VH-VL binders against Uncharacterized protein 5. Designs and how they scored, part 4

Target 1, 153 residues: Uncharacterized protein 5, of Haliotis asinina (Donkey's ear abalone) (Ass's ear abalone) (p86728)
Amino acid sequence: SNLQCKIAGGGELIPIRTPEYRAWVPLGEVGLNVSDSKVLIFAARSCFGAHILLQNNAEDFKNAVYEIVIGGMKNTRSGIRQCVGCKFDEWVKDKALNCRFFNYFWISWCGDEVWVGHGYRPPHNRILRYKYENQPVINAASVRSESDTYWAL

## First folded at step 15 (VH-VL; from q2 with light chain Q55Y)

Design r1
Fold by ESMFold2, fold request of step 16:
Structure r1 (fold): chain C 153 residues (1-153), chain A 118 residues (1-118), chain B 107 residues (1-107)
Amino acid sequence: as target 1 above (153 residues)
Amino acid sequence: QVQLVQPGAEVRKPGASVKVSCKASGYTFTRYYIDWVRQAPGQGLEWMGRIDPSGGSTSYAQKFQGRVTMTADTSTSTVYVELSSLRSEDTAVYYCARDLQEYGFDYWGQGTLVTVSS
Amino acid sequence: DIQMTQSPSSLSASVGDRVTITCQASQDIWNYLNWYQQKPGQAPKILIYGASTLYEGVPSRFSGSGSGTSFTLTISSLEPEDAATYYCQQYDSFPYTFGQGTKVEIK
C-alpha cells in the first residue's frame, strides 16, 4: 500500500479563489498540469463544499470524471462519485474544512483506485478509497466550491 | 436525453391505494436519487420523499410516514410511489424528479393527476 | 420542518419591469436554496441552485442572491414568457420544503 506515483505541481503553490458556486476552474488554465501525475496535494480555506473534478479531458465535465467533495453538507461529509451531482459511491463523516485556516488534503488516482486523505503526506490519513471498473486516464482537474474558497495547489 | 415518463391520470375512491410509476431513460438509473413531489390543484409543491434506486432505501416526509411507500425496479428503470388510505386531500399531481443533491432537481416527469373521489 | 415563506404571493407587472421575489427560511439554511419556475400545466423547471447560480440555458435576466434566512429572485426585465409561478426550495435538511409560490402575471 506504498504510494509510488508522481505528485502534480512540482513548483510554487498556485493560489486560486473560487467564489460561491461559480464555473469550474480548470487547473490547466492556471498553470497546474496533472496529465503526467497521479497525486494532487493541496490546501483549501473554506467554510464548506470544496469540490475537485478529475477529468479525462479538460473540457469534459459530464462523462469521464470523478467528483471529490470535501466538507460537503455544511462541512459534515466528504465523498467520491463518478458524475457531478450523482450519488456518492463512497463517503465518510468528515468535518474537513475550516473557514479561517487552510487545511491540507491529497487525492491519488495511482493504480486502479481513487484515494482521498487529509494532510500533505500521502498515503497517511486516508479517509476514502474506491475502485472503479474501467477507470479512465486522468489528464485534467478542475475546482469549484459551494462557499467562497481559497486554494493553494 | 434524460426522460422521466409518468402515466397521465389515476382515479381512486377514498380509502383505496394508488401506485404511480415513473420510468427513467437516458441516464444510468441506479446512479441518481429520485424524489417525489406533489401539488394539490391550485396549490404549491410538497416534497414527499426520496428513494435510492440501487438499494431501495428511502427517506419520507413525516407527514406521509406510515401511508407512503417508494420502490424501484432496476430491471425496468422504474420508480413507484404508493399512497394508501387515500382521502380527498390527496387529490394532486404527483411528480417524480431526478435529484442531484446540491445541484437541485434537474429533470422532472410531466406528473400524474391522482383524483380521489367517491 | 423548515418553513419557507415567499413574498409577494402574487404580482402583476408589465413587460420590461424589474420583478423581485423574496423567500424567508425559518432557520439558517446557509446557501442551500433552489429556485424553480412552473408554467400552467407543466412540471417545475429549475432556474437557480445554491441561492445564486443559474442553471445552463436559463436566461441571464434571472438572478438570485441571499444566504442564511433571506433570499431574493430577480427578473431584471420581465418578458411575456416569464409569466409563471416561482418557488423557492430549501435542501438544507429533510424534509425538503418549498415556499408557497409567487404567481407572476403580465399586465
Scores: ipSAE 0.632, ipTM 0.875, lowest interface PAE 1.7, mean pLDDT 91
Fold by ESMFold2 at other seeds, look of step 17:
Structure r1 (fold): chain C 153 residues (1-153), chain A 118 residues (1-118), chain B 107 residues (1-107)
Amino acid sequence: as target 1 above (153 residues)
Amino acid sequence: QVQLVQPGAEVRKPGASVKVSCKASGYTFTRYYIDWVRQAPGQGLEWMGRIDPSGGSTSYAQKFQGRVTMTADTSTSTVYVELSSLRSEDTAVYYCARDLQEYGFDYWGQGTLVTVSS
Amino acid sequence: DIQMTQSPSSLSASVGDRVTITCQASQDIWNYLNWYQQKPGQAPKILIYGASTLYEGVPSRFSGSGSGTSFTLTISSLEPEDAATYYCQQYDSFPYTFGQGTKVEIK
């Protein structure tokens, strides 16, 4: 990876649990700051519907930059959209999640696109890409889920 | 701030068609689905279909297939539902609603009463 | 099509009472269920999505529970402004379908 972008976090993974459809959990509140980073690598154990919100700031849930949904629609599809709950700009069929085991994922906002992939080695196994019209400023991220989800970030 | 504005009422005879408008404001029109839901007087809610305003792609409940057409005009941020071959049982309030998918229908128009009577 | 059956069709209760409304789906819909409130002469208003999550601004006396085929909306302490008709709605698959409604009246 010659296009070097900083990966968020470092050291021991931060465990988070998100019950079904509870409030967004800002990652900054659990000690993970993304304001100086362009890549997030994480693991999730979930039956379906792991949601990641990339934000201008940690308290903005209406004008958020991107919502990424991993294993939505009963673990059948993943997608990228420009607002919470709006139409997906990009989506693919994707049975990404497992109820019993953690799987790895990555999100990159490095360069002029948002990318999403499987595994822990971006840009390997990219499944989604979306090119910005205007480069956004992403200073925060939050997580939520459709089903009870355990995260390692 | 988000608003969906509909006309108050329409009257038609059996066999005619009606086209109900829904003008959106306060958000990016092409980013969200719009669904149409109707409610006969004193009765429950019935989903008619959904439209993607950006491309005009639609999904209709089978009950209405062949009689319903949903369209969008991105230049005016307006969605339309058109129902043909009207019958007296089509008398209902017709609502448009913004569809947030897994987050439900968050904003609704005030409804248009369509009355079908001879 | 997924049939949604609500119970009861109507009820009368006093201010302060606990009110329970149930919704049964004809097949597994996981947690893809919403609850709406509709007051006379008004459009429906969403209360709950994902079976159990309150929309912002909805009073905490409302709660939802259930998964699979059986769901419940609870009003822990009925207020006069809660007189309305309540609808469940599945969004697991098209066509989206609503329960027939439960009318709640104050005695």
Scores: ipSAE 0.715, ipTM 0.897, lowest interface PAE 1.2, mean pLDDT 91
Fold by ESMFold2 at other seeds, fold request of step 16:
Parts: structure tokens; C-alpha cells; sequence
Structure r1 (fold): chain C 153 residues (1-153), chain A 118 residues (1-118), chain B 107 residues (1-107)
């Protein structure tokens, strides 16, 4: 039941802080390269609204992207969409985040679908899956948040 | 190149209905919500409702419930707002806007002046 | 419905002045607050979302702050092109609501 695709990182976890509603933080700029990987495992400590953008290239925040929102709308929903701010293509009720403690999550674009789950052992605890027509190659990722968020990537 | 194009003006008598169009271009029409916002002369902005163009699902401000209908035509990339039983206080500029949810209304039509007078 | 109240309703200031506009919500809206600018005869234009994040192309002299029920838009050094009416808008819940507006004039 293990994913057969490469997991990004593999070294020490990279600490990042995203203050509320700041610009996207490209993960490549903080030393995490996802260009030859298909799975991202991370932790976040946040009250609400942890956003992850999967990108065809690091400079594109508008076009060939997927936005994953964990604990959006006051920590009540998580979802996947094809563009920043457009309609969610799939969402679930999800109280995923905690203001006081780090929780783990994973995202996979292994195969022909995008999956999202809780914990650090994909594919365990998958909460979202979606297949996009004409799925672009993912070479970069960025993070931002609706509330002050600490990440370990 | 995102554009929302509206007609300039409409005139109606009290008790009539008006239907205002908003033609979208420069983006994938069915992926984004469209909202309608009106502004009476010399007054502030008032949100009327939101439509999902792909399925026609709507959310209306309670003030307009029963008088407002929003529709979308995906073949022409056009949304419409129709307001019935018009009163003089419905005289306003009616704007459509693309709704990015937590990222706000990023593109607006230039507005349609609807005048309700005897 | 969440009532949004702006202060002042109007102000007049000189080029180079620091301008501050306040917006109060009738209940906690967390940081779910946008700011818009509207010039006469034009549609509104978004300046800030999430209370504090500038939209692309918005000059850095604009800034936003606040959370909960109290929010502020600041223009650090007023320019002639900043003469406009400014609106706050909550997006915490439907119906979305706007403040009544603050008209900024250049002396």
C-alpha cells in the first residue's frame, strides 16, 4: 500500500514560517526541490488555512498549478483546485490543523491523480483525491497561509 | 485579458423587471464564481449574490430573495441578473465581478446603470 | 448580517500626508477583510485581501492591518492619484457586506 514514487526532501526538515496572508514562499528558495519527486510530506502548526501550490515551474503562480488548501475557512474544510482562488474541484469537511501542535500531512501527484492525506505514511489516511484532465508536470511547490503558520518540510 | 462586459444603461418603470448581462472573456468561464454588486447614486456598495456558472447554483442576499434571479449561459460565457418588481430605490449601477473567494473580487465589469422612474 | 462601519466618512489631506481609514465589524470576522478603491465613474478595484495582503500592482504606500473587529487601511504618503472612495468588505459569511465608504480628497 506504499506509494512507489519518490518523496521530496530526504534530509533534515526545513523550518519555515508564513505570517498570515503573505506572498507565496517558493520551496526551492528555502532548499526543498520537488522537481524529480511525486510526493511531499510535511508538518504544519496553524490555526487555519495552510495552502500549498503545486506548480509546473517556480515562477508560475497562475496557470499550470494546483492549489491544495488544508484547514481552510476557519479550519473547517480541505480541498483541491486548478487555480488560485477558483472553485474547489474536490473538498471535504476537515478540522485538520491545530494552533498549538504540529500535524503531519502528505500530498501525492504520483500516477495520474492528486491525493492529499493526514499523517506521514502515504497512502494511509487519504482524505482527497482528484484526477485532472491534461495534468501538467509538477516541478515546483510553494506555501502560504491564512493565519500565522509554522511549517516543517 | 480578463474582461467582464456589461451594457451601459437600462430604463424601467416601477413594477417592471430588468435583466442585465455580463459577458466574460479571457479565462475559463466555468471555473470561477461571478458576483453581482450594486451601487445607488452617491451611495456605497451592496452585494446581491453569487452564481456558480457551471451548474447555475446561486447564493442571494436575503434582502433580494424572491426578487432576484441569477443565471449563466456557458455557450456564450455570459451571466445575468434579473431583478423583478422594481422600485425607485432599485435605481443603481449594477456590477458583475469575478469572485476569487479568499482572494477577493479581482475583475469587475464597468457597470450598468439601471434607472427606475415613472 | 455583519455591519461594517468606516471612519471617517470623508477626509481631505495634502500630498505627502499619512492617511488612515478605520473599519469596524459588528462581529469577529477573523482576518476575512478586503479593501477596495473606487474613483468617480469607475468600478471598484481591489487593493488588499486578507486584511493585510497587497494585490499585485498596488503601490507599497498602501498597507492594511487588523483582525477580529477592527481594521485599518493606511496610505503612508498620499499621492494625487489616491483621491478616491475606499471601501472595506467582509467575506467571513454571506451576505458579503461593505463599509459605507471613505471619500479621500486632495487639498
Amino acid sequence: as target 1 above (153 residues)
Amino acid sequence: QVQLVQPGAEVRKPGASVKVSCKASGYTFTRYYIDWVRQAPGQGLEWMGRIDPSGGSTSYAQKFQGRVTMTADTSTSTVYVELSSLRSEDTAVYYCARDLQEYGFDYWGQGTLVTVSS
Amino acid sequence: DIQMTQSPSSLSASVGDRVTITCQASQDIWNYLNWYQQKPGQAPKILIYGASTLYEGVPSRFSGSGSGTSFTLTISSLEPEDAATYYCQQYDSFPYTFGQGTKVEIK
Scores: ipSAE 0.661, ipTM 0.889, lowest interface PAE 1.6, mean pLDDT 91
Fold by ESMFold2 at other seeds, look of step 16:
Structure r1 (fold): chain C 153 residues (1-153), chain A 118 residues (1-118), chain B 107 residues (1-107)
Amino acid sequence: as target 1 above (153 residues)
Amino acid sequence: QVQLVQPGAEVRKPGASVKVSCKASGYTFTRYYIDWVRQAPGQGLEWMGRIDPSGGSTSYAQKFQGRVTMTADTSTSTVYVELSSLRSEDTAVYYCARDLQEYGFDYWGQGTLVTVSS
Amino acid sequence: DIQMTQSPSSLSASVGDRVTITCQASQDIWNYLNWYQQKPGQAPKILIYGASTLYEGVPSRFSGSGSGTSFTLTISSLEPEDAATYYCQQYDSFPYTFGQGTKVEIK
């Protein structure tokens, strides 16, 4: 049971490194445009704290539509929140990341919910879902991390 | 813009209680935690606790357990800290701050000086 | 509770000097450490979160480093407006705790 929405990207995976707690890296700046898609699949190798920001505006990092945190709090929790640093609207216990190996994840904003899961075959292995209060328009995404992180997008 | 507004000063006698307000504006009040931090004259900062304004859930430093109560009023976007059985050692500036968790305390109230004296 | 110990408690330095303040945690707090600046009569202001990341609008002469139990705040070239008390704060676990502060004065 695959998602019926367009997956971002195409062709070769884009490698990104985010050093410990540096500025957000807009995915558009590294050649990944999400404005015409509803699903992002990626891999990360990280000890803890992989952050993904879903945005209406690529240059606005203060009014993010959704912040997804994978393996936050020393790799103990993953969650969805409606603003940078605010309370999680949905979260689960989740030891998702690995310091030495890449693990796959996916995020979907298809339909009226945000979904997050493990692996590279959405909607399989969904761990989080959050129904919008108001349907957003997502035109951009950015990444950041609490620890030194390697991404493949 | 984000703003946290507190009263300037409160005076109380030992044994009384005090309730300090913190009115938030410029953001969605119920989406962010608020923490209370106090500072005795000439001393450092001391965390007292955190409140979730939407449901009123709290976490208190053990030192204050039993004497502190934090509440929120969503209709006025205001949080409160109430400290009972006041002692002279409770004389301090009481700050509220917006808690962004892994991004730190980004906005602070200007502080309320609570003086406890005979 | 996690004890945070700062060194020195105070210092006096000239404009242009490199200033180093250290903070020691009583247990491993990974990189869950903030630095705040407080000027007299004012609320604290965050400078750095995650041990090393500057907050928006903080001058680049400030930097933070360290992980685990040992952390450092550095001012590469002291300016007159940097006279303040600086606090480290751990956010690894409740209760959140602050160092006792380091007062920086301009000679």
Scores: ipSAE 0.699, ipTM 0.891, lowest interface PAE 1.1, mean pLDDT 91
Fold by ESMFold2, look of step 17:
Formats: C-alpha cells, structure tokens, sequence
Structure r1 (fold): chain C 153 residues (1-153), chain A 118 residues (1-118), chain B 107 residues (1-107)
C-alpha cells in the first residue's frame, strides 16, 4: 500500500456471500475487524449493487455512517453518501462489477477524505473522494448487495 | 422520530390552483428526496414527482409536466406541491413521502384531500 | 412508462389462510420492486423493498419473491390486521409506477 495508514485484515481471505435478501452482514461477525485500521481492500463478484457501510459501531445503521455503493443503478455508477439511502454526496459513472469474475476495490478513510478506488494498490485508481468536516470514528463495516454477490475480504 | 405533516383538506373550483404543504421533522431535511403520490377516491396510487429539497431540483411524471410545481423551503423544512388548471379528475388525496431510493418510501404524510368542484 | 399489473384485484380469505398476490411488469425491472400495505383512511406503509427484503418491524408472515417481470407477495398465515389493499411499485425508472392494488378482505 502507498497509503500511510493500516489496512484491515491480514490472514486468509474471508469468503462471504450476500444473496438478494439485502440484509447487512457485519464484517466483525465473520472475523474482519476494521476498528484499528483506515483502509479496506476487497474483491467482489456481482452483477450490480455492491454496498459497503462504514460505521461507528456494528449495530448502528442510522448514525455516523458512510454508505459506499459500487456498481449501482444496474452497474452504471458508484458513489458515497452520508446516510443509508440518502442522496449521494459524490458519484461517478462506473461499470465496476462483473457477474462472472471478481474485481478488486479499496476504501480509505486514512486522510481528511473518504476515498474509493479500483484494484488492490491504494491510492492507485482512485475514482471517488469526499472531504468530511470532522474526522469520522469508524469501528465497524458491513456489506449488502442488490444482486447475488460473492465477496473476498 | 421522522414525521411528515400535511393539512387535512383543501377545496378548489375547476381552473384554480392548489398548493399543498408537507412539513418534515426528525431528520436532516436536505439530505433526502421527497416524492408526491396522489390517490383518487377509491383508486390506486399515482406517482407525481420527486424534489431534492436542498437545491429545489425536480423530476415530474410527464402527465403532470406543465401543471405541477414542487418547491422546498429549507428554513421551515417544508416541501410544497402546486397543481394548476385543476379539473374534477384532480380530486384526490395527495401524499408526500420520504424517498430512500433503493430502500423505498419509508415515511409518508397522512395525506391532504383536495376536492375540485363548483 | 412501465405498467404494473396486479392479480387478483380483490380476494376474500379466512384467518390462517395462505394469500398470494402477483405483480407483472411490462418490461424487465430487475429486482427494483417494492410492496406497500394501505388500510382505509391511512397512508401506505412499506412492507418489502428490493422484491424480497422485509422492512424493520414487518411480521415474518410476509414474504416477497421474483425478479425480471414477475413478482409475488405472500402472506403465509393471514391475520385479521392484514385486511388491507396491497400495492406493488417499480423503481427501475421514472416515472415510478404502482400496480392497481389488491384488496384483501377477511371472510
């Protein structure tokens, strides 16, 4: 990593499947803790709508969160928003996902911004940035999807 | 607690306009879309449009284009729908709803009955 | 505009019965489908989003399924408080459109 902050994880990759039921899966429950880190690198195989929630704590889905949507709107755009389901604060055209193959992504809250990018070498291939007023406290992350999705974390 | 509060009823004559309010509370007003949906007596639901309260940006169903105007007042956390050139078929209950996009309309006002008759 | 057609338009069933309501879209809407419940004199209430995901506080006897153009809402065991009109709604594209509704009555 070219980022100065700690990357979450470190052991064998953790496989997760999120069916179209759209329940959030807390990453801490599957053994991935983000509370001591500022960067998350992962892969997903999905047709559309991979969602990552950065949280103050794992049971809170309403306060002090960032929702990152990768390949939203039928795999046509990706974005960052400050609440679940609210308007995007930043978004770009992005055909990020593939139904048959894993693609890699990264999320950083290391600096004074939230960054999102493609690949496994942050800060390379950054596609989104959002500058926050006050540095967030992120202790948990969860995933959900609009379509049947396989994750490697 | 999220609330959307609307007046109960309005009466207008054909050819007039009506402006229905929807006051939001319990959440950050400018972060969420508000949609308007109407329902004629004994009939189904009909989407009219969506407003972004922060900048006033709107999307209207084509059948209302030219007759509908949606506005927002951030100082009072209130959105409005105005429908002009009223006809008897515009008699309906007009609902505002908070729009969470892929998560649906989670909170609704109780509706305003607009009656158009001479 | 995407037309949403519900069947049946009304039904009458006994407490404990399994109730099935269908919704057909005039074109592919992927899984971008919500279900709402409306009781007389009240605003609609969301039950299900994304075709199959129950909203918080919705009883587990409600379920949704389907994708593409064909969708189903199921009440596994009808309760007296389930007497209402049910609407499907697509959110794939503007204008958002609703089905005509299915009125469920208790015998």
Amino acid sequence: as target 1 above (153 residues)
Amino acid sequence: QVQLVQPGAEVRKPGASVKVSCKASGYTFTRYYIDWVRQAPGQGLEWMGRIDPSGGSTSYAQKFQGRVTMTADTSTSTVYVELSSLRSEDTAVYYCARDLQEYGFDYWGQGTLVTVSS
Amino acid sequence: DIQMTQSPSSLSASVGDRVTITCQASQDIWNYLNWYQQKPGQAPKILIYGASTLYEGVPSRFSGSGSGTSFTLTISSLEPEDAATYYCQQYDSFPYTFGQGTKVEIK
Scores: ipSAE 0.709, ipTM 0.895, lowest interface PAE 1.2, mean pLDDT 91

